# VH-VL binders against Apical endosomal glycoprotein (Mamdc4), part 1

Scores and structures below are computed, not measured.

Target 1, 160 residues: Apical endosomal glycoprotein (Mamdc4), of Rattus norvegicus (Rat) (q63191r268to427)
Amino acid sequence: SHHMATDFETGLGPWTQLEGWTRNFSAGSMVSPAWPHRDHSRNSAYGFFLVSVAKPGTTAVLYSPEFQGSVSYNCSFTFYYYLHGSEANQFQLFVQAQGLNTTQPPVLLRSRHGELGTAWVRDRVNIQSAHPFRILLAGETGPGGFVGLDDLIMSNHCIL
Below, numbering starts at 1 at the first letter of every chain, in headers, positions and changes, except where a header shows other numbers; antibody chains are not in Kabat numbers.
ipSAE, averaged over its two directions, is called F for ESMFold2-Fast, E for ESMFold2 and O for OpenDDE. V2 adds 0.75 times the mean of E and O to 0.25 times the DockQ between the complexes of E and O.
Where letters were taken out, [cut] stands.
Atom coordinates printed by the task and the answers are left out, and those that the model quotes come from them; centres of patches stay.

## First folded at step 1 (VH-VL)

Design a10 (framework fv_pritumumab)
Fold by ESMFold2-Fast, scan of step 1:
Structure a10 (fold): chain C 160 residues (1-160), chain A 119 residues (1-119), chain B 107 residues (1-107)
Amino acid sequence: as target 1 above (160 residues)
Amino acid sequence: EVQLLESGGDLVQPGGSLRLSCAASGFTFSSYAMSWVRQAPGKGLEWVSAISGSGGSTNYADSVKGRFTISRDNSQNTLYLQMNSLRVEDTAVYICAKDWEDYYYFDYWGQGTLVTVSS
Amino acid sequence: DIQMTQSPSSLSASVGDRVTITCRASQGISNYLAWFQQKPGKAPKSLIYAASSLQSKVPTQFSGSGSGTDFTLTISSLQPEDFATYYCQQYNSYPLTFGGGTKVEIK
């Protein structure tokens, strides 16, 4: 299968959530000084991104679809994040695999916190799993802060 | 867990050639870009060259373009730097460094191998 | 090439002191800035990436801040093992470039 890219312009695509992540844009009604002036995908005040509305002590979690396990291929996940306006901002990326007889606990691959400036930041993780897995993106927004995501890209070696 | 061990440093004459090796262990070598960084005696750090995880892409500092070649053998978990037409100003400790997820800052460094270019 | 300027080139401090090191880029690099610690005769050790994110197992006395062109590394309470040379590195564009280093010496 071909690579999976999600820019949030028309929805969440194959990603799912329980609660806490919302699609929004900079020219929307819920703008604060901590918000980016533009999204990453369109470089536009009318382009969509995800923002975590979870406050300290609560977490927004976004789930990828389940990918097949492989010991042969390097599955790469590239994403853009924005953390600004609060030292209490937090973002974490986990991988959760289906174990032999049960779902394994999530394994933390990335952690970002606090005030990281006024730009969308690119990051990339490499995932190898012999078992099917999902990616979990967890965000927690501090007072007056912003925690956001845009342009989630799974490489063509990440097999659905 | 992660280890990077350089070897091949030696005393060479100007115009000479030398090949450095870096043996990697404790991670999936082919999944990460690798770099060579050098440090002249008493000086700061200077990035020399980078290679992608697959070996399909390379990049070089202007000071070494056309003289140095970075390569890797993913079956042996080894990074190489072939140095030709060596100059006195290439004298430095050469350190291999593991890339953080293809973004070319370094989460692990080797201890380095000394190359001295002198007549 | 992006020039990285560190200030000061050296400083003397005592255990328990707050130490601040500044790094300035000749052009905007967003938050693509890392900090490294190097002790005499040893390999560099990664401390901070993305201007302010701590590497795993790095003590919380270290913190980074800044964006664009001006960046700061702070050691909130200097420990005996913190006497070392510190380098910043930009990874926004090739060639990758490092600051000249700041040597933190015991008073």
Scores: ipSAE 0.000, ipTM 0.443, lowest interface PAE 19.6, mean pLDDT 83

Design a11 (framework fv_pritumumab)
Fold by ESMFold2-Fast, scan of step 1:
Structure a11 (fold): chain C 160 residues (1-160), chain A 119 residues (1-119), chain B 107 residues (1-107)
Amino acid sequence: as target 1 above (160 residues)
Amino acid sequence: EVQLLESGGDLVQPGGSLRLSCAASGFTFSSYAMSWVRQAPGKGLEWVSAISGSGGSTNYADSVKGRFTISRDNSQNTLYLQMNSLRVEDTAVYICAKGTYDEWYFDYWGQGTLVTVSS
Amino acid sequence: DIQMTQSPSSLSASVGDRVTITCRASQDISNYLAWFQQKPGKAPKSLIYAASSLQSKVPTQFSGSGSGTDFTLTISSLQPEDFATYYCQQYNSYPLTFGGGTKVEIK
């Protein structure tokens, strides 16, 4: 029984991006009061999280590695997010299936927006796909806001 | 070359049981999902059951769920279908089919083995 | 369950003819559609996967097209060995389902 967890304390692990998501921590940041005072994984002002700092007009997108499909078991994905300080904050979770010769369009599984308080919020999605797939985590921070991620946990049924 | 050879088909009375086998060769058996597909006399194809390469995941058509059990022995390169509580409508040629690790379409098929359920 | 409706159920054609077979899914299956050929008393033979990708060693007279719910198998110039029954199959979700088949007969 194994699961894959990424807490951002030493890097992105198996997750990838082009740009827009940045690792940061509260005690080292001079950004704004919209930021959390602690990360989720360590409950510490020195613990790392991801924050969306995408250039205005763009969206930060984080990509999982490709997971194999399954007929009977759902890949369970648990994550923590933080949306505070702006009604224009947005977070979306997509699943994108990969066919042998065709990449499918992303399917939206979660959408969160705006002001959701001053706590890391736990969410969980079950992904059932007969085909290989990736998880896409998209964040857009509104003016004076914060959109963040921490503790991305893939169940033992999420096979690389 | 990839080969799939079914066996175990027989004449069985309603309510009886039968176990089918599919001997696989020419590929790394444990790396690929396998399925059973059946074809009633003069009718089209019907998917029956699927099993992942490791054997950790299975799926069944509603018509056979609770009566049939798919399994595999990766050390013997053999796929099985245990059929219980057989009905006259289960009469068909049962065909072994190889999936791919990237997709669940079938790239190779066996010749099939005939199961007849009658008095 | 995703219902696969195949048409026509049978057709008559001559060698050299262009043959078109249609398959319709009851819901969006993207491009997760395969086509198979079956001759009497023989195992099915895979022709096409991902709606339009030709399986290795399958002759170029076969082609597939479509996405979403409507799919087509085309045989551009029918050969004597192409008289057979053709089936479509969706593999987007379980249970896997097949069309009812199209029998291509000599005219």
Scores: ipSAE 0.000, ipTM 0.467, lowest interface PAE 17.3, mean pLDDT 83

Design a2 (framework fv_pritumumab)
Fold by ESMFold2-Fast, scan of step 1:
Structure a2 (fold): chain C 160 residues (1-160), chain A 120 residues (1-120), chain B 107 residues (1-107)
Amino acid sequence: as target 1 above (160 residues)
Amino acid sequence: EVQLLESGGDLVQPGGSLRLSCAASGFTFSRYAMSWVRQAPGKGLEWVSAISGSGGSTNYADSVKGRFTISRDNSQNTLYLQMNSLRVEDTAVYICAKGYRWGSYYFDYWGQGTLVTVSS
Amino acid sequence: DIQMTQSPSSLSASVGDRVTITCRASQGISNYLAWFQQKPGKAPKSLIYAASSLQSKVPTQFSGSGSGTDFTLTISSLQPEDFATYYCQQYNSYPLTFGGGTKVEIK
């Protein structure tokens, strides 16, 4: 595609993981007060989002597809996050470039902690990498908390 | 140097149980996802199960769901596969495989395998 | 499930030959494709990840290419130790799936 958008309504799309992020929605019968009442993409109690369900001390990590490098264009990544209900909540965004022979260590671009209110928050990062790269979205939920993601949008300059 | 050593393969009757072990060394075991992959005699590779570095998350092939349980002991650097309700078609060499990173599906190192034979 | 179709199932070649093996995914997997080599009686050895990245210490006669659904493994000049079975594997999503394998036999 010219650009890539993932709203989690039908799955993870091109994003991958082994563990920790779970698709869910808010219309369950016993949802914690820390959970959102609706997703961002559908603005609906039946709309899906991702929630970090990793145990304390274990980080859920979601991986983007690998994007091509460019020295001419910014790859812009827009996403929505929800952090509430625990001071121990943590969310981090990393960019990981492919080196000459091996993958480079992830570089931290965003870090969010704790309780950030009861609304989906928009954020955007601009990525300029001469080398192929992927985005890592890491979440850890504190006791009684919620760490969630929805609406992951890559600009038209993010080339697969 | 990374080493993965499997054990526990045996001859077992249909409906029986076995527990496989994989002893890991040469890397920080608790930081990496681990998987079991199997290969029936003369056939190709089939992924069986995966477990996260912490042991908090697991995943299974449909053919083994409800019968097999993957687990790990990070204090002993050991991966396990508990196999229940074994069927003849579970006959295979079972191979321990290391994930490239936590949350990664790519296998960078493999063990030698242990043979499980299920026959009547 | 993502089905991986590998071609050919076997081929015969001589030392020094260029060998190409193809792998096709039933749906798009971006570049989340790996290649493995397996010799008789031994465990698989990782060759390539991310469709085209060589694993450490793998000889440079091996190369991979492709994206989306169509992938190839090329051995530019076959060596005696390269006679083996080769497998592709997608790691885009669970369940992880392998191709059926290609046996490279001496001519």
Scores: ipSAE 0.000, ipTM 0.477, lowest interface PAE 16.5, mean pLDDT 83

Design a3 (framework fv_pritumumab)
Fold by ESMFold2-Fast, scan of step 1:
Structure a3 (fold): chain C 160 residues (1-160), chain A 120 residues (1-120), chain B 107 residues (1-107)
Amino acid sequence: as target 1 above (160 residues)
Amino acid sequence: EVQLLESGGDLVQPGGSLRLSCAASGFTFSSYAMSWVRQAPGKGLEWVSAISGSGGYTNYADSVKGRFTISRDNSQNTLYLQMNSLRVEDTAVYICAKDLWYGRGYFDYWGQGTLVTVSS
Amino acid sequence: DIQMTQSPSSLSASVGDRVTITCRASQGISNYLAWFQQKPGKAPKSLIYAASSLQSKVPTQFSGSGSGTDFTLTISSLQPEDFATYYCQQYNSYPLTFGGGTKVEIK
């Protein structure tokens, strides 16, 4: 069966953004203890992940490819995130679905705030939309915090 | 019908400034990312800058970072490019382009362009 | 940055000929490759997106193929109105980059 997977080792793959998300790795960084010591895809200090580096007052947003609508199948999106900081509300991650060719605002599917520990965490959301749509991954990081993404996987029920 | 109309191109001396405008019509302007692309006389296309639909995110080619600022006024359906510290090598036709897919960078519509000449 | 290399830089062909233009990316870009046509004194016109999908109202004589790093634009039967410069563009990642262009002259 076919699925779309992105590990960020060589680039963004089919995902897009204007700015705010940066590819980085642990061994190359002079960063706080909030950063992971390794990526998820390679379990290596030299493996790449995305980190949110949006400037104050803004949120970094990563966009999926466009998917066709279907009322028959759920499109399943699996991702790994690292969300860590020393104080409440200094970092957050949102997962949203945005319908295309519609006046409706994006639908919030997942929201993560606060300290979640020192390991990459797996999460999954299911989307069923009659209209074409895209997935948005929005992150913001305050001082001393970290918001990261790795291993984004779209199921074979997500039709490009 | 989608239309993009650029204006503001002029002859300026090195070190000068110009502001370009692009008036958009025929689509919901605030829903689409926009870019500026330039073409020097007799040369190819070069991407200059992009802005998200909301205006919250911007990106710039290394050659213009710190000198050019892209912005938009969604209430007036207008895209802007503020150009400071202009150099002779900035001489080009500046074209605004509509991004089809939420900032992905594929352009489905292009304006006619406005000529900027930087010379003494 | 992703470098886009087009070949040839120019060509001349007769009406009715099959013409191919190639575009090579310095790294993998999946199918995030577009082709544009620019006639003298005019703005670019979008021809193809996603390497092979024809833009609305573009004649069927144009087709695109390829994935990863190697791409081609084919004009199956060259017409007088096809005198133009053709550009490839990657939109896999920022900064967006264009090929150097291929000038097609019809004899």
Scores: ipSAE 0.000, ipTM 0.497, lowest interface PAE 15.3, mean pLDDT 82

Design a4 (framework fv_pritumumab)
Fold by ESMFold2-Fast, scan of step 1:
Structure a4 (fold): chain C 160 residues (1-160), chain A 121 residues (1-121), chain B 107 residues (1-107)
Amino acid sequence: as target 1 above (160 residues)
Amino acid sequence: EVQLLESGGDLVQPGGSLRLSCAASGFTFSSYAMSWVRQAPGKGLEWVSAISGSGGSTNYADSVKGRFTISRDNSQNTLYLQMNSLRVEDTAVYICAKSPRYFTGYYFDYWGQGTLVTVSS
Amino acid sequence: DIQMTQSPSSLSASVGDRVTITCRASQGISNYLAWFQQKPGKAPKSLIYAASSLQSKVPTQFSGSGSGTDFTLTISSLQPEDFATYYCQQYYSYPLTFGGGTKVEIK
């Protein structure tokens, strides 16, 4: 009945990071024409989104909470992304499983790169994992570019 | 406990080649980025190269680009540094270092003791 | 390249002393700074990351502070096992760069 939705208006919610992703809004800290004029959740220049401001030569990574596992394709993750202003922009979505005594390497499910226009783009992935897992959202912004995220939605079949 | 053990350091003539190894234990090797750092006798530390957990991404210091190649064998829990066209200024203790993340470009949470490479005529 | 300058290059101290080591970056690096300890003939030991976060199992006598360009490592009460060389490291941009080290010697 309930989904886990994060619109970044008040914080990161259950998502975590070490560094690299920053909450921001269009009217507050637009450093180039590549930034969106509005967020996706509020359609407002004062609505918050997440932007990759990872330091040069590194990748910003955002982590979901750990989910129990999904042996069916019922667990789905829907999100909105924005890639504009540089051919060197990169966005990747990984699923990382927890083995019995080890964390497995992340498995790539989506990769987007470069210049994808001036609109928030919707995407959805279905997740199947026999073990507990988390989602990793990795962003790297190219020179003069923008890589952003908004409205991260986990379906009700993704069990914490 | 996490252990990193370097080997392969030797005395080599200028223009020669050498391969260093770092045997890792006590953690899931393929889940973390690895680096090589060197320290010349009486000098400071210099980062040399980094490799992501899968080996799909590598980075090099300008001083070694085109001469050194970092690689890893995740089935053997071993990190390698292939050093070609060695110069006298490559003389240093080479230290294996573990990153706390799968991706490169971070600090190091564990270090090895190092292996000495001497390049001399 | 980001240049890291440590001060002092060496200092003499007694057990129980408060020791402060400074690290300065040639440009702003936010909090992307780590500290580690090296004893002669031993592997380096990581102490602090993100300028102020203690690595697991590091004694609470160690603390870090700072942001931007100026950083400090403090040892609140020097123990016999703390006589070593300390290094700062920036991980804000490639190439990763290190301070010249501060040798803490027994007085």
Scores: ipSAE 0.012, ipTM 0.576, lowest interface PAE 8.2, mean pLDDT 85

Design a5 (framework fv_pritumumab)
Fold by ESMFold2-Fast, scan of step 1:
Structure a5 (fold): chain C 160 residues (1-160), chain A 119 residues (1-119), chain B 107 residues (1-107)
Amino acid sequence: as target 1 above (160 residues)
Amino acid sequence: EVQLLESGGDLVQPGGSLRLSCAASGFTFSSYAMSWVRQAPGKGLEWVSAISGSGGYTNYADSVKGRFTISRDNSQNTLYLQMNSLRVEDTAVYICARGGYWSRYFDYWGQGTLVTVSS
Amino acid sequence: DIQMTQSPSSLSASVGDRVTITCRASQGISNYLAWFQQKPGKAPKSLIYAASSLQSKVPTQFSGSGSGTDFTLTISSLQPEDFATYYCQQYNSYPLTFGGGTKVEIK
């Protein structure tokens, strides 16, 4: 019944990034017709979400906290994404495991592209890793497009 | 505003012990791996040790393995380096850096604290 | 251990010159390579990560390229404030290793 939820209304919470994801809202400045009219968490034009606005030639990547490895629990991750306004939009979800001596390459679990309509889309992944792991959420926005995230929810079986 | 502030550097005799601290602010400390890097006078950079965000995993350079211990207190946003059996060749500025696990480079550095091991 | 070899160890160049520094890894590290600038008496400053991505607020005269084992840092038009020692670092495998550094002297 406990879970770690991030709705971006006050910040990134435990999620981290180098750059490229920015908090914004529908009634804010620098919006385009590709943007959603409302966020998912509050269903409001003044509710916050994340938008991918990475520099040309880079990808915005958001990192989860480190979760412990387990053979007993499946960590369940539920999230909402919005892709509209450009066929060049891309969103990818990776899981990256950490060994003691080497960080493993990210493993792609979800890939979405282009225009997926004018509604926030719910998705869910179940992760079981014997090694500690992190979740990477990568976004690339095409010309005139929108790639966004809201309501990132980690189940109580995702052990910090 | 990300800040890393080191303390604890001192003049010590060979065989002595010293504990360094790094106070972190401006970010969610437990979400980031942390490292210690050192630089001997007039020399290049040498990675010393890294600790994962949770503190569950640590790694060390061979030159310090068995003598140094990295640890962290996520409730106090503080990184530590316990240095035992110090040698003259451990003389260096010790710098706290954010990164070193999860294919994360060092994006922020502290100013460093000088450790001198001399008889 | 992955050995990082930088060349040259030092160079002297005039303001406005294009400067190229190379870094070679003894085994493949994909794009897990960073470049740092260090001025005398100061802590290092991050310039580039993932071989080619500029750190926030780093001037556009700096660029990085390469993947695998061969990497290059380029300063397209050297400025007086670019006098410094530059280091490459791999962050793919433990132990984390730095290059020996390249001292850039402006003449």
Scores: ipSAE 0.000, ipTM 0.552, lowest interface PAE 10.1, mean pLDDT 85

Design a6 (framework fv_pritumumab)
Fold by ESMFold2-Fast, scan of step 1:
Structure a6 (fold): chain C 160 residues (1-160), chain A 118 residues (1-118), chain B 107 residues (1-107)
Amino acid sequence: as target 1 above (160 residues)
Amino acid sequence: EVQLLESGGDLVQPGGSLRLSCAASGFTFSSYWMSWVRQAPGKGLEWVSAISGSGGSTNYADSVKGRFTISRDNSQNTLYLQMNSLRVEDTAVYICAKGFRYGSLDYWGQGTLVTVSS
Amino acid sequence: DIQMTQSPSSLSASVGDRVTITCRASQGISNYLAWFQQKPGKAPKSLIYAASSLQSKVPTQFSGSGSGTDFTLTISSLQPEDFATYYCQQYNSYPLTFGGGTKVEIK
């Protein structure tokens, strides 16, 4: 088991989406002062991050690959987020398990909203699921706001 | 009790400048977006400008871009609107409004009248 | 810019009547719509946010519905204190935009 790290510098890696998240960087995106001046992985105005471009009232959702279930190990997920410029900003992290008969509804593990300052914030969740599961990262940007993600790191106990 | 008190409205000639103030109390001022909304006599509401809680982000209506500047002093719980190059069509009651969790406006001040006339 | 078309521009109704006011957005705004009441000589008061959520202390005769482009404010039983102008407002994107207002006159 090798950890899976995604810094968005070359793409989405194994993460997938239908729409709503886009890769961008600070120097190319100075359309709003709510945006960070640098990414987290490179600490550079030319380093890439993900930003939610879904309009308020629509939600951008990013999906992890499906991980194996385990009763013995916790899958640890570390990530960095940036919420600034609007009180209507929202970020949510869900875990969705594959049950015996069907895919289960997503279960909310984290919710953040509004303005959380002008620095990338680190967070970590420990997931223990007996069934296969995936992680959903949902972003909703308020008027004039920014909701971003960088450096998504899955521990070596998150088994593909 | 949430309270917003505007001041600074006056009679100004076209091309003139004016600064409006809004004194806020009863909530954690630095945690909320603040907006200026105006209402011309006998007309409806028009959003003018908004500023984030930290002051790091601002937005403006197209009609005022380049002429108006929104700012705030979180140590004094005060919101400002600097109005330059005023036009007759800027005549309105200017109202301070507090942002809400979903970007809606939940509390409003009484307004201050700005008249632009020769 | 998102244009908000509000109708009717004015109406007269009797105490106890059900009153409906409509608001149409020029593009989809999900549920990012608010309703405000403005009494003569007073500042606007927030009634509803997220299309259907009542603000605290707002009487239950007020309700909102709709999603996407078409929205309705309903006053289920008009009271004398409901004489006012009502405005819808989208907050889906900047610039924030208001409807033209509906003036409710009590007969």
Scores: ipSAE 0.000, ipTM 0.482, lowest interface PAE 17.8, mean pLDDT 83

Design a7 (framework fv_pritumumab)
Fold by ESMFold2-Fast, scan of step 1:
Structure a7 (fold): chain C 160 residues (1-160), chain A 125 residues (1-125), chain B 107 residues (1-107)
Amino acid sequence: as target 1 above (160 residues)
Amino acid sequence: EVQLLESGGDLVQPGGSLRLSCAASGFTFSSYAMSWVRQAPGKGLEWVSAISGSGGSTNYADSVKGRFTISRDNSQNTLYLQMNSLRVEDTAVYICAKEGYYDILTGYSRYFDYWGQGTLVTVSS
Amino acid sequence: DIQMTQSPSSLSASVGDRVTITCRASQGISNYLAWFQQKPGKAPKSLIYAASSLQSKVPTQFSGSGSGTDFTLTISSLQPEDFATYYCQQYNSYPLTFGGGTKVEIK
C-alpha cells in the first residue's frame, strides 16, 4: 500500500477540474515577481506546480477523487501552497460529503488570503467523515499576484 | 475530449433481460457520479438511476426499483445497467450521462455536463 | 417527487428573435436547475447549470435566471442552429426530474 501523492510533473493525476488551475513552471514562461522561483516537489525552476488563473468573478476549483468515510482521523491530507504579490489572493480548502441521498454543504477547513511570503507553505488537515467525501481546493488570484499548489499527499489510510 | 458510448440495446420480449454498457473516456471516470436517463419514442427525458464515483451509493427511479441494477467497473471505465423483468413501457433510448464538476456557488453537483448518444431498447411481443 | 412544469410546450420563431422559455418547480429547489438542448435524433447537450451558469463553450446568446420555483431560459437572438427542444431539470433532490420540453420551431 502506498499513499496517493500528486506532484503535477506529468499531469493532474486523479485530481479533476473544469478550468482555472493551470500547470506551469518558473523557467518556462514569463513570470511576475509574485511567482515562485522553483516548484516544491523537485525544488527546480523546471518543476511543475498549479497556478490559479481564473478570470475575475470566477474561482478555480480542483476536486479530489471520492474517498471512503473514516471514523478514526487516520486519513490526513498534506499539501503545499504559495500566496504572494497581492492582498486580494485567496485560497480555501473544503471537504464535502458525497452520497446520492445526502445534500451536504462543503465544510471549510482552511482559509488563507493575501501575501504569505516567498516560500511554499506546508499545511496538513485530518479528515473524518462518516460518508464518502471529496476535497475541494479553491483559488482566486488578485491583480499581480500568485496563488499556487504543489505536492498533494493523501495518507495511505485514506481509502479510495 | 469527454466521450460516452452506449451499447447493448436490442429487441426483447416482455419479461426478458438485457444489460447495457457505457464506455467512458477523456476524464477520470472514478471521480464522477454517473446516471442513466431514458427517452421513450416521442416523449421527454426520464431519469432512471445514478451511481457515485466509487460505486458505494446507488439510487433508482420508483418505476425501475427491484428490476434494474446500476453498476460500474472503474478499472475498465465502464458503466452498466442490468435490466430484468422488462415491460413494454421500458421501451426507450437509454442514455449515459456524466455528473458535472462541483459548483462552489451551489455546494452541489448532480447536473449532467456530458451525454452519450444513447442505445435503443425495444420491448415488444 | 418534485414536478417540473415547462411552458410553452412549443413555439414558432424566426432567426434573430428573442425566445423565452419558463420552468416551474412544484416546491423550492434554490438554484439547483439545469437546462439542456436536444436536436432530433441526437443526445441532449448541456447549456446551463445552477440556474444561470453557462457550460463551457456554450454561446453567450443563452442565459438563465430564477431561483426557488420559477426559472427562465432566454435566447437573446435566435440562430439557425438553435431550433431544437429545450428541457429543464431539477437536481435539488432524488429522483431527478425533467420538464416536459419546449420545441422551438421555424415560423
Scores: ipSAE 0.016, ipTM 0.585, lowest interface PAE 6.7, mean pLDDT 85

Design a8 (framework fv_pritumumab)
Fold by ESMFold2-Fast, scan of step 1:
Structure a8 (fold): chain C 160 residues (1-160), chain A 121 residues (1-121), chain B 107 residues (1-107)
Amino acid sequence: as target 1 above (160 residues)
Amino acid sequence: EVQLLESGGDLVQPGGSLRLSCAASGFTFSSYAMSWVRQAPGKGLEWVSAISGSGGSTNYADSVKGRFTISRDNSQNTLYLQMNSLRVEDTAVYICAKVRYSSGWYYFDYWGQGTLVTVSS
Amino acid sequence: DIQMTQSPSSLSASVGDRVTITCRASQGISNYLAWFQQKPGKAPKSLIYAASSLQSKVPTQFSGSGSGTDFTLTISSLQPEDFATYYCQQYYSYPLTFGGGTKVEIK
């Protein structure tokens, strides 16, 4: 591919996690009223997305593959998120430097919380890192809420 | 055993074109970024170009930008360097190199034998 | 771009000697530094990555140290097969850049 794109229709692709994010779809046998009626990639009730089942105080974290660093190129990451049904919903995007002699803390690039409506929202971050890095996507779902992700797209300047 | 076998070096006139190939074996080629490095006779090493594992992203030294094109065919495990508008100062041994993934530290872990390109009138 | 300066450009040594080669970056590169050995007529061979980590199958007489801007390659007891040219390289930022090389010659 010209770029690295993940639509969750067949799996997590190159993304990894320990636990907390699950693949699901709107027309599953039981869903809450806070869930979207369709995914973003297929605009279908049978299309897959990623949903955080982590509650406040326990965070689901999704890790990108490790990308090479460069100060000369803009690595652009585009993604779609959905936050609905609870004021306690939280989503954060971090970039964490890799390959250093000490563990570097993740750097927060985006923070979203609460109730953001009933549409998939597009966001984009530009990453400049002299060091190799990973993207961390953290989600916490509030009572009766939904925190979801779909269509994770890394630009062609993000070198794997 | 990782092997990188280069071919295509030749004597060419200034302004000419040449295509180099590097045949890779012993590793999952599509999973690794690759580079071309050159060495002029009696001189040191100079990085020329890099390409991502998928081929979707490329990078070039300023001295070759706009004249050289790096590409790869993952179905055939082969790396290419298309060289256009060649200059006398492009005379060098061209060496392909594999980039290693090592917990985020990227460096050249395996090198080919090199192929000599001579640009002379 | 990041300039890499090696010293000395050449040195003469005898088998059994301790040899030290230095490499200086024009800006901080953390530990994103590699060392390569090149024998006449041959491609470079990777020796060290991350400033101090030995590549597989590299003899233990080789060691690297340093961080930030100043780096050292040490050969604790020079062997006949160690007469070669040595290069440092930063992989902190594009364009990737090499030092000018240090030729280790027999006395």
Scores: ipSAE 0.000, ipTM 0.476, lowest interface PAE 15.0, mean pLDDT 84

